# VH-VL binders against StAR-related lipid transfer protein 5 (STARD5), part 11

Target 1, 213 residues: StAR-related lipid transfer protein 5 (STARD5), of Bos taurus (Bovine) (a1a4m6)
Amino acid sequence: MDLATAAQVSEAVAEKMLQYRRDKSGWKICREGNGVSVSWRPSVEFPGNLYKGEGIVNGTPEQVWDCVKPLAGTLRAQWDENVNSFEIIESLTDTLLFSRTTTPSAVMKLISPRDFVDLILVRTYEDGTISSNAANVEHPSCPPNPAYVRGFNHPCGCFCEPLPGEPNKTSLVTFFQTDLSGYLPQSVVDSFFPRSMAGFYANLEKAVKKFFG
Key: E = the ipSAE of ESMFold2; O = the ipSAE of OpenDDE; V2 = 0.75 times the mean of E and O plus 0.25 times the DockQ between their complexes.

## First folded at step 3 (VH-VL; framework fv_tocilizumab)

Design b01 (from t10 with heavy chain S55R; at its last look DockQ between E and O 0.04; V2 from the best seeds 0.00; counts 0 for: pae E 13.7 > 2, placed apart)
Fold by ESMFold2, look of step 4:
Structure b01 (fold): chain C 213 residues (1-213), chain A 119 residues (1-119), chain B 107 residues (1-107)
Amino acid sequence: as target 1 above (213 residues)
Amino acid sequence: QVQLQESGPGLVRPSQTLSLTCTVSGYSISSGYYWSWVRQPPGRGLEWIGYISYRGSTTYNPSLKSRVTMLRDTSKNQFSLRLSSVTAADTAVYYCARDQWLVEYFQHWGQGSLVTVSS
Amino acid sequence: DIQMTQSPSSLSASVGDRVTITCRASQGISSYLNWYQQKPGKAPKLLIYAASTLQSGVPSRFSGSGSGTDFTFTISSLQPEDIATYYCQQYDSYPLTFGQGTKVEIK
């Protein structure tokens, strides 16, 4: 995919992410606790759910971003239980790139390892918010690999937001709508995403302390 | 503030079906979480029976799967347990509980309902 | 199923004593382990989740440690109100399973 097309596609994904972030209606809370909430609603992208995670992380926005950024130098694979590897396949600009992410087998061994090939755009906003905006794409360097089930991310990512008046805390809002592909029982799907998203925040809190405390 | 309350008969004859209802207040059972039943025979440990999710999907303990059905009535904000073909071994205090997703633990429990299986 | 083996099955200690309870999983469960306190006639009360994280409102004399297969629950200074049965519970995989319990009594 050429730069002009990738820019157009990634900007459309980023606009969908903004719409999700700003839409306050239609969300059903399915998990709450320890400063974290996970909400869901039906996805309009595929026959599945759009999940939103919300939480305050004890760390500066820069520290938290270093742990979650989908860019070179990220710490993500070192602490995230759902990321086995993260590889930058091709950078079109400093903020627009293709990635491949692999996952381990997960939750009761019912979810086999997946790989994901995504186009990623990173945006910075005037208030200091940084967002990641990703969706699945095909890339010639990443054909289907029989060692993995190819998954498909629909518009997903995060907003890493400064918390006014609290420079050592960060508001992190996450969005996931992932087609894991293959056959999976509905109870596995219903359990996996809310649990993994809530666990993501708990593990991120520990990671920020480990790397920056 | 979430509250759970069990209701149902305290005495069931062998070979019949045990039926219990959990009434939930302070949270809609269709909005999130997993809604579980856990039992405890008198003087013994705890056994997870299964859950029904906020979307209506169910997962049951394999040891009981052939005899267990869970349903919900969203208009009354209730979920229920049916255990068929009961024996004296099914005598227990039955708890309903909300399965807290962040880690799968039970912070919110009903008070428990003793069900005795006897002739 | 993941079997949870809890030790001891009962113990007696004096007020102020340090009490230790262990829990062993039949296979690795990372840190997916909870501890509950149950008093007679009451539902279990969550004390610790994720092996070592103290639930809000639980006194600091309670603690947990361990990962993998071996876990420890500690009461640093036993109080009269701590008379109860304590249970570990894994949540690595369904079915969720509990240890058989440890009854704690005052001498």
Scores: ipSAE 0.006, ipTM 0.468, lowest interface PAE 13.7, mean pLDDT 87
Fold by ESMFold2-Fast, scan of step 3:
Structure b01 (fold): chain C 213 residues (1-213), chain A 119 residues (1-119), chain B 107 residues (1-107)
Amino acid sequence: as target 1 above (213 residues)
Amino acid sequence: QVQLQESGPGLVRPSQTLSLTCTVSGYSISSGYYWSWVRQPPGRGLEWIGYISYRGSTTYNPSLKSRVTMLRDTSKNQFSLRLSSVTAADTAVYYCARDQWLVEYFQHWGQGSLVTVSS
Amino acid sequence: DIQMTQSPSSLSASVGDRVTITCRASQGISSYLNWYQQKPGKAPKLLIYAASTLQSGVPSRFSGSGSGTDFTFTISSLQPEDIATYYCQQYDSYPLTFGQGTKVEIK
């Protein structure tokens, strides 16, 4: 994919992320506690669900972004139990790149390791919000690999939002819209994402304290 | 620096289409934000009509959706409102406004253009 | 649609008075509420966003508070230039909706 096409595709994904963030209707709460809520609605992109996580994290937007950004060589893989690795396939610009992510087996090995190939756009908004905006793509250097089940991220990412008057706190809103592929019991899929997202926020809080103290 | 200015006919006949254009200066409409229309009947409150995004996606107030179309002309840095099948109830001052990214508020407004629907 | 109800519809107060206006949402809207000032013949001006955050350049005598369904807008010491109609607006869900307005006059 050339730069112009990748820019056009990634801008469409970023706009969908803004639509998910701005449209607060139609969300059904599936898990709530400790200042974190996880909600869902049916996806219009695939036969599955779009999940939204939201919570306040004790750290600046920049500190939280450094912990959550889904990029190779960053802090994310060091603390996030749902990720094994991030690999940069190709950087088109400082904020637009092709990435491959691998995930470990999950739910007592009922979910086999997955890999994901995504186009990722990092965007900063005038209010200081930093966001990741990603969706699946095909890349010639990353064909399906028999050691992994190829999964597909439909528009997904996060917003690290400053809180007015509270510079050491961040509102973190995350969106997951993942086709895990393969033959999985529906009950395993439906229980996996709410638990994983709630755990993500708890582990993130500990990570920000560990790295930025 | 950012300025919005409405233009278009101030008198529209019942059953015709109301057409207004908002000219934006100081910022490219294709670079960001959501570009909205809000109206106010004489002596009444404010009603949000809808927006068109910096990429051209539209969202309309359901009460007006069947009659509303919004378009962008990026070469002229303009966005427009068309409201079909107008009646006297559509008489109002029409404002264009810029809606922010994530916190949805209107910081920049046009001056407003009065449109009277009358025979 | 979310209905926004303001009270009072109008009020008359003296310069230096504390003025309060309330806004009630028909359902919970968290802190997704803005306040605007509109003077005759002019477009509305944003004063407060996200229920309690003062817009840059707006005098500190204006403040907002509340969450969920009940919100308050306060002018701590009314000035002559504050004569206007004030509107609340929710941005929790589409369509965006405004209160009916509160007209503030000086005695």
Scores: ipSAE 0.525, ipTM 0.819, lowest interface PAE 2.7, mean pLDDT 91
Fold by OpenDDE, look of step 4:
Structure b01 (fold): chain C 213 residues (1-213), chain A 119 residues (1-119), chain B 107 residues (1-107)
Amino acid sequence: as target 1 above (213 residues)
Amino acid sequence: QVQLQESGPGLVRPSQTLSLTCTVSGYSISSGYYWSWVRQPPGRGLEWIGYISYRGSTTYNPSLKSRVTMLRDTSKNQFSLRLSSVTAADTAVYYCARDQWLVEYFQHWGQGSLVTVSS
Amino acid sequence: DIQMTQSPSSLSASVGDRVTITCRASQGISSYLNWYQQKPGKAPKLLIYAASTLQSGVPSRFSGSGSGTDFTFTISSLQPEDIATYYCQQYDSYPLTFGQGTKVEIK
């Protein structure tokens, strides 16, 4: 994929993310607690669900972003139990890159390790919001590996949003709509994501505190 | 490179309104960040007055909130401070500054403008 | 408001000396503390942010440490150009507040 195509694709992904962020209808709360809310609605991208996480994280937007940003050597792999590795396959620009993410087995090994190849656009907004905008792609340098089941992220990512008057806090909104593939029962998938997302916020909070607190 | 410069009267009478303007160059005040005023009485420490955001929202120090008004003129790339009902206690060097990365620290400052409150 | 208490108010040391300034917050502010240097007639200059991160271009002789309520600013080897007043500043919450400052002079 050339730069021009990648740019177009990633912009489309970013637009979808913004739509998800702005759409306040149709969400069903599946988990709520500790200041975190996880909601879902049917995805329009694939025969699965779109999950939304919402929560306030103690930490500056920069600190929170540093923990979640999709860059080489990121802190993400250090604290996110659902990430074994994060690799940059190819960097097109400072804000546009191809990545490979690997995950450990999950749900008592019912879900075998997955890898995800994504095109990621990092976008900064005038208000200081930083977002990751990712979607699955194929990359010649990253063919499927038999050690992993190739999963597919449909438009997903996060919004790290500043809170006016609260420099020490960040509004973090996350979106996930992932096809895990591998013939998993839907019930397993449906139970996995809400729990995983809730855990994500909890672990992120701890990570920010650990790294910056 | 972003630059800030304060301007306004150096002398204000008691009970009148202190008015200062910060002219910004090298960056549009409507593009981002928070634009703050900080003052320093002679021989004393620094006091944060408040900020006006790139969107025009304001947050003031509670100690001065009732007397402070911050405005912006995006067409001139300026933001201003008005402090009403001034007293001798308001005599200070007034700095405008840009908050770096969402009001974490002040990286860019004006040179400061001395305002003396005297009859 | 979060009060920042800085100590000492002033100090005099020789060139090459280690200088230490402390700042105490009235409540926990995590690592959300900055240190500024201000020379006479000039605006403050950021030296350290996030309690211990050196601002780009700032000499390595400057350092900061601490978290929670107690913070330390250090000049490992005082230089003549370091004559200034130094301020801590918290950005944990609004209003932003500064310490009273520490005037550093050379004997």
Scores: ipSAE 0.000, ipTM 0.534, lowest interface PAE 12.8, mean pLDDT 92
ESMFold2 (binder alone), look of step 4: mean pLDDT 93; pTM 0.940

Design b03 (from t10 with heavy chain L102F)
Fold by ESMFold2-Fast, scan of step 3:
Structure b03 (fold): chain C 213 residues (1-213), chain A 119 residues (1-119), chain B 107 residues (1-107)
Amino acid sequence: as target 1 above (213 residues)
Amino acid sequence: QVQLQESGPGLVRPSQTLSLTCTVSGYSISSGYYWSWVRQPPGRGLEWIGYISYSGSTTYNPSLKSRVTMLRDTSKNQFSLRLSSVTAADTAVYYCARDQWFVEYFQHWGQGSLVTVSS
Amino acid sequence: DIQMTQSPSSLSASVGDRVTITCRASQGISSYLNWYQQKPGKAPKLLIYAASTLQSGVPSRFSGSGSGTDFTFTISSLQPEDIATYYCQQYDSYPLTFGQGTKVEIK
């Protein structure tokens, strides 16, 4: 994929992320507690669900972004139990790149390790919000690997939004839209994402305090 | 400083198409935000018509959707409203406005253009 | 569509008075509500967004509160320049909808 094509694809993904962020209708709350809400709605991208997580994190937008950005060589893999590694396959610009992510086994090994190949766009907005915008792509350097089940991220990512008057707090909105592939019971999939997202926020809060507090 | 200014005919005949243009200065419409039209009949309240995004995606009020089209002209830094099959009920002051990225509020407004639908 | 109902439709108060306007949504909208001021012959101006956040440059005598379906807008000490119609607006779902407006006059 050349730069022009990648720019067009990533812009479409970023626009879908903005639509998810702005659209407050149709969300069904599936988990709530400790200042974190997880909601879902049926995906229009694939036969599965789009999940939304919302919560306030005690850290600046830059500190929170340094913990959550889905990039190689960052803090994310050190604290996030749902991620084993990030690898940069190819950087097209300083904000547009191809990445491979691996995940460990989950749910008492019912969910085997997955890998994901994504095009990722990092965007900063005029209000200081920092956003990741990702979706699956094929890349010749990363064909299917027999050690992993290839999963597919449909438009996904996050928004690290400043809070007016509270510079040491961040509103973090996350979107997960993942086809785990394989032959998983629907009940396993339906219970995995709400728990995983709630745990993500709790672990993130501890990570920001560890690295920046 | 961001400025928005409406222009277009102040009188439209019933059954014709109402056409308005919003000229934006101080910010490129293709660089960000959502660019909206809001109307206000004389002596009444505000009604949101729809928006066109920085990338050209549109969302219209369902009550007007069959009659509304919004377009961008990025070379002139303008966005436009076309409302077909107008009636006297479409007589209103029409405002263009900029809607923000995440919290949807209108911080920047044009001064408004009165359009009268009359024979 | 979400219906927004303001109360009262109009009021008259004296300079220095506390003025309270309420806005009720036909369904829960969390805190996704804005307040605008429209002075005679002018475009609306944003005063408050996200139910309670004061827009930069807006005097501190203006405040907002509420969540869910019931919202309140307050002017703590009415000034002559506050003569205007005030509108609430929800942004929970499309279409975006406004209240019918509350006209504030000095008696």
Scores: ipSAE 0.372, ipTM 0.763, lowest interface PAE 3.7, mean pLDDT 90

Design b08 (from t10 with heavy chain S55K Q100K L102F V103T Q107D H108Y)
Fold by ESMFold2-Fast, scan of step 3:
Structure b08 (fold): chain C 213 residues (1-213), chain A 119 residues (1-119), chain B 107 residues (1-107)
Amino acid sequence: as target 1 above (213 residues)
Amino acid sequence: QVQLQESGPGLVRPSQTLSLTCTVSGYSISSGYYWSWVRQPPGRGLEWIGYISYKGSTTYNPSLKSRVTMLRDTSKNQFSLRLSSVTAADTAVYYCARDKWFTEYFDYWGQGSLVTVSS
Amino acid sequence: DIQMTQSPSSLSASVGDRVTITCRASQGISSYLNWYQQKPGKAPKLLIYAASTLQSGVPSRFSGSGSGTDFTFTISSLQPEDIATYYCQQYDSYPLTFGQGTKVEIK
């Protein structure tokens, strides 16, 4: 994929992420507690669900972003139980890159290790919000690997939003839209994401404190 | 400094199409934000018509959706409103406005253009 | 559509008075509410966004509070230039909707 095509695709993904963020209707709460809510709605991208997580994290937008950015060589893989590794396949610009992510087995090994190949765009908005905007792509350097089940992310990512008047707090809104692929029981899939997203916020809170305070 | 200005006919006959253009200066409409139309019938409150995003995606008020089309002309830094099959109920001051990324507030408005629907 | 109801529809107060306007949403909208001031013959002007955040350049006598369904807009000490109609606006869901407006006049 050339730079022009990658830029066009990633901008379309970023626009979908903004639409998910702006449209607050149609979300059904599936988990709530400890200042975190997880909601879902049917995906129009694939036969599955789009999940939204919302919560306030005690850290600046930059600190929270350093913990959550889905990039190689960062803090994310050190604390996130749902990730084994991030690999940069190719960097097109400082904010646009192809990445491969691997995940461990999950749910008492009912979910085998997956890998994901994504085009990722990092955006900074005028208000200081930092976002990741990702979707699956094919890359010739990363064909399907028989050691992993290839999964597919449909438009996904996060927004690390500043809170006016509270510079040491961040509103973190996350969107997960993942086709785990394979032949998993739907009940396993439906229970996995709400629990994983709630755990993500709890573990992130601990990580920000460990690395920055 | 960002400025928005409406232009277009102030009189439209019933059953015809109302057409307005918003000219934006000080910011490129393709670089960000959402670009909205809001109307206000004389002596009444505000009604959101719809927006066109910086990438050209549109969202319209369901009450008007069958009659509304919004377009952008990035070479002229303009976005436009077309409202078909107008009636006297469409008589209003029409504002164009810039709509913020996440909080969906309108931070810059045009001066407003009165459109009267009359025979 | 989410219905926004303002109370009162109009009020008259004296310079220096504390003025309070209420906005009620027909369903929960979290803190996704903005407040505007509109003077006769002029476009609306943003005063407060996200229920309680004062827009840059807006005098500190204006404030907002609330979450869920009940919201309050306050002018702590009414000034002559505050004569206007005030509107709340929700952005929880499309279509974006406004309250019917509260007209503020000085006695």
Scores: ipSAE 0.174, ipTM 0.692, lowest interface PAE 5.6, mean pLDDT 89

Design b09 (from t10 with heavy chain S53Y Q100Y V103G Q107D H108Y)
Fold by ESMFold2-Fast, scan of step 3:
Structure b09 (fold): chain C 213 residues (1-213), chain A 119 residues (1-119), chain B 107 residues (1-107)
Amino acid sequence: as target 1 above (213 residues)
Amino acid sequence: QVQLQESGPGLVRPSQTLSLTCTVSGYSISSGYYWSWVRQPPGRGLEWIGYIYYSGSTTYNPSLKSRVTMLRDTSKNQFSLRLSSVTAADTAVYYCARDYWLGEYFDYWGQGSLVTVSS
Amino acid sequence: DIQMTQSPSSLSASVGDRVTITCRASQGISSYLNWYQQKPGKAPKLLIYAASTLQSGVPSRFSGSGSGTDFTFTISSLQPEDIATYYCQQYDSYPLTFGQGTKVEIK
């Protein structure tokens, strides 16, 4: 994909992410506790669900971003139990790149390892919010690999938002919209994401303290 | 430094199309934000018409959507409003405004342009 | 559509008075509410967003509170320059909707 096409695609993904963040209605709470809420709605992108996580993290937006950014060579793979690795396939700009992510087996090995190939746009907003905006793409350098089940991320990512008057706190809003592919029972899929998102926030809080506290 | 300025005819005849342009200075409309139109009939309250996202996607108030079109002209740093089949009920001051994309409030407004629909 | 109802429609008060305006949403909107001030012949000006957050450059005598369906806007000590119509606006769902406005005048 050339730069112009990648820019067009990534802007469409960023627009959908903003729509998810701005749309306040239609969310059904599926898990709540410890200052974190996980909500879902049916996806219009694929026959599955869009999940939204919301919580306050004790760290600056930059510190939280350094822990959550889905990029190679960062802290994310060191603490996030749902990720094994990130690999940069190709960087088109400082904020636009093709990436491959691998995940471990999950749910007592009922979910085998997956890999994901995504176009990722990093965006910074005037209020200091930092966001990741990602969606699946095909890349010639990353054909399907028999060691992994190829999964597909539909528009997904996060917003690391500053809190007015509280510079050492961040409002983290995450969106997961993942087609795990393969033939998984719907009950396994439906229970996996709410639990994984709640665990993500708990583990993130510990990681920010470990790396920056 | 960001400024918005409405321009267009102040008088439109019934059944014609109302056309207004908002010229933005101090910020490129293709770089971000939602760009909105809001109107106010004389002596009445505010009504949101719709917005155009910086990429060109639009969302319109359902009460007006069959008559409204919004477009952007990135080469001139402008966005426009067209409202078809106007009647006297469309007489209002029309404001363009920047809709802050994460906070969802109108942070910059044009001065407003009065459009009178009369024969 | 979410209907926003303001009370009172108009009020007259003396300089130095505490002025309170209320806004009620026809359904729950959490804290997704803004307040604007509009002086005669001028565009509206944002005063408060997210129900209670004061916009930069706005005097501290203005404040907002509330959540769900019931919201309050307060001017702690009315000044002559505060003569204006005040509007609440919800951003919970589209279309964006405004209250009918509250006109504040000096006695």
Scores: ipSAE 0.296, ipTM 0.722, lowest interface PAE 4.0, mean pLDDT 90

Design b10 (from t10 with heavy chain Q100R V103P Y105A Q107D H108Y, light chain S31D)
Fold by ESMFold2-Fast, scan of step 3:
Structure b10 (fold): chain C 213 residues (1-213), chain A 119 residues (1-119), chain B 107 residues (1-107)
Amino acid sequence: as target 1 above (213 residues)
Amino acid sequence: QVQLQESGPGLVRPSQTLSLTCTVSGYSISSGYYWSWVRQPPGRGLEWIGYISYSGSTTYNPSLKSRVTMLRDTSKNQFSLRLSSVTAADTAVYYCARDRWLPEAFDYWGQGSLVTVSS
Amino acid sequence: DIQMTQSPSSLSASVGDRVTITCRASQGISDYLNWYQQKPGKAPKLLIYAASTLQSGVPSRFSGSGSGTDFTFTISSLQPEDIATYYCQQYDSYPLTFGQGTKVEIK
């Protein structure tokens, strides 16, 4: 994929992410507690669900972004139990890259390890919000690997939003829209994401404290 | 700084199409934000008509149904409003406005253009 | 559509007075509410976003509060230049909707 095509695709993904963020109505709450809300709605991208997580994290937007950015050589893989590794396949610009993510087995090994190949755009908004915007893509350097079940991310990512008057707090809004592939009972899939997203926020809170005091 | 300026005919006959253009300076419309039209009938409140995004996708107020079309001309840094089948109820001051991404708000407005629908 | 209802529709107050305007949403909108000031013959101007956050460059006498369905806008000490119509606007869902406006005049 050349730069022009990648830029066009990633812009479409970023626009969908912004639309998900701006449309606050029509979400069905599936889990709530400890200042974290997880909600969902049917995906229009694939036969599954779009999940939204919302919560306030005690850390600056830059600190939170350093913990959640889905990039190689960062803090994310050190604390996020749902991720094993991030690999940069190809960097087209400072903010646009092809990435491969691997995940460990989950749910008492009922979900075997997956890998995901994505085009990722990092965007900074005028208010200081930093966002990741990702979706699955094919890359010739990353064909299917028999050690992993290839999964597919439909538009997904996060928004690390500053809170006016509270510089040491961040509003983190996350969107997951993942096709895990393989032969998985739908009940396992439907219970996995809400629990994983709530756990993500709890573990992130601990990670920010650990890495930044 | 960012500035928006409406232009177009101030008088439109019933059943015709109302056409307005917003010229933006100080920022490229294809680089970001949502570019909106908001109208205000004389002595009344504000009504959001719709927006066109920096990439060209549109969202319109359902109350205006298929009468609204918005387009952008990135070479001229302009976006436009077409409102078909107008009646006297469409008489209003029409504003173009920038709808910023996060947090959402109309942070820059044009000065407004009065369009009177009269025979 | 989410209906936004403002109260009162108009008021008259003296310079230095505390002015309070309310806005009610027909359903819960969290804090996804903006306030705009419109002076006669001019375009609206953003004063407050996210229910309570003051837009850069806006005087501190303006403030907002509330969440869910009930919101309040306050001018702590009315100045002559504050004569205007004030509008609330929700951005919880499309279509975006405004209150009917509150006209503030000086006695």
Scores: ipSAE 0.300, ipTM 0.735, lowest interface PAE 4.7, mean pLDDT 90

Design b11 (from t10 with heavy chain Q100R, light chain G28D S31D L96Y)
Fold by ESMFold2-Fast, scan of step 3:
Structure b11 (fold): chain C 213 residues (1-213), chain A 119 residues (1-119), chain B 107 residues (1-107)
Amino acid sequence: as target 1 above (213 residues)
Amino acid sequence: QVQLQESGPGLVRPSQTLSLTCTVSGYSISSGYYWSWVRQPPGRGLEWIGYISYSGSTTYNPSLKSRVTMLRDTSKNQFSLRLSSVTAADTAVYYCARDRWLVEYFQHWGQGSLVTVSS
Amino acid sequence: DIQMTQSPSSLSASVGDRVTITCRASQDISDYLNWYQQKPGKAPKLLIYAASTLQSGVPSRFSGSGSGTDFTFTISSLQPEDIATYYCQQYDSYPYTFGQGTKVEIK
């Protein structure tokens, strides 16, 4: 994919992410606790669900972004139990790149390791919000690898939003829209994401404290 | 293209405050990235001092935290370093640098400004 | 703070030689390590990030490897323009810390 096509695709993904963020209707709460809520709705992108996580994290938007940005050479893989590694395949611009993510086995090895190849766009907004905007792509340097089940992210990412009057707090809104692929019982898939998203927030809170005090 | 340039007094007396400014061209400092200061005493290695983010939040090296302040002036596209209560040990070349937005490394550096602390 | 130790502190080699520098972290830093080149009177220049990824525009004779606590930087065929001091830097946690530097000279 050339730069013009990648820019067009990533812009479309970013617009879908903004629509997910702004749309208050159709969300069904599936998990709540410890200041975090996880909700879902049927995906229009694939036969599965779009999940939304919302919570306030004790850290500045920049500290939270440093912990959650889904990129090689960052803090994310050190604390996120659902990620094994990130690799930058190719950087098109300072904010647009192709990335490969690997994940460990999960749910007593019922979910075998996956890899994901994504186009990622990082955006900053005038209010200081930082967002990641990602979706699956094919890249010639990353064909399917027999050691992994190739999974597919449909528009996904996060918004690290400042809270007016509370500079040491961040509103973190996350969207997961993942086709795990392979042959998995639907009950395993349906229970995995709500639990994983709630765990993500709890582990993130600990990571921000560990790395930034 | 992004360029960084340090400016400020090259001589500071012991106990006074060292003040340096980094002028950035080719990119708005409020649009992204983390903006760092790194110093190097003559004949010695590199020491990271801290950064100020595009939004103005700061993180300082704990060894210098009580003496360091970083500020940004978005109208002039500048960020600055103030280091109080200086001693001869603070004599160094001071670099400003941009950390990468997507990965944490320093690709763009100023040319460096030598600050000598002496009476 | 994470302590970074480089070996050797200095070396002299001939043009065309293979030069190897090592960097050891006091704790596991995964692959969160950069390598910089600094020529006399100049600012450091990024050569390698994420332990093994070559920065755009940097000659292919430079390479990096390693993970965890032990890292290696290699110049496969030393050139006269490679006379410099080389630094490793960890970015696993704040504060960022650098190795003490390795001075590379040509015989």
Scores: ipSAE 0.007, ipTM 0.562, lowest interface PAE 9.2, mean pLDDT 88

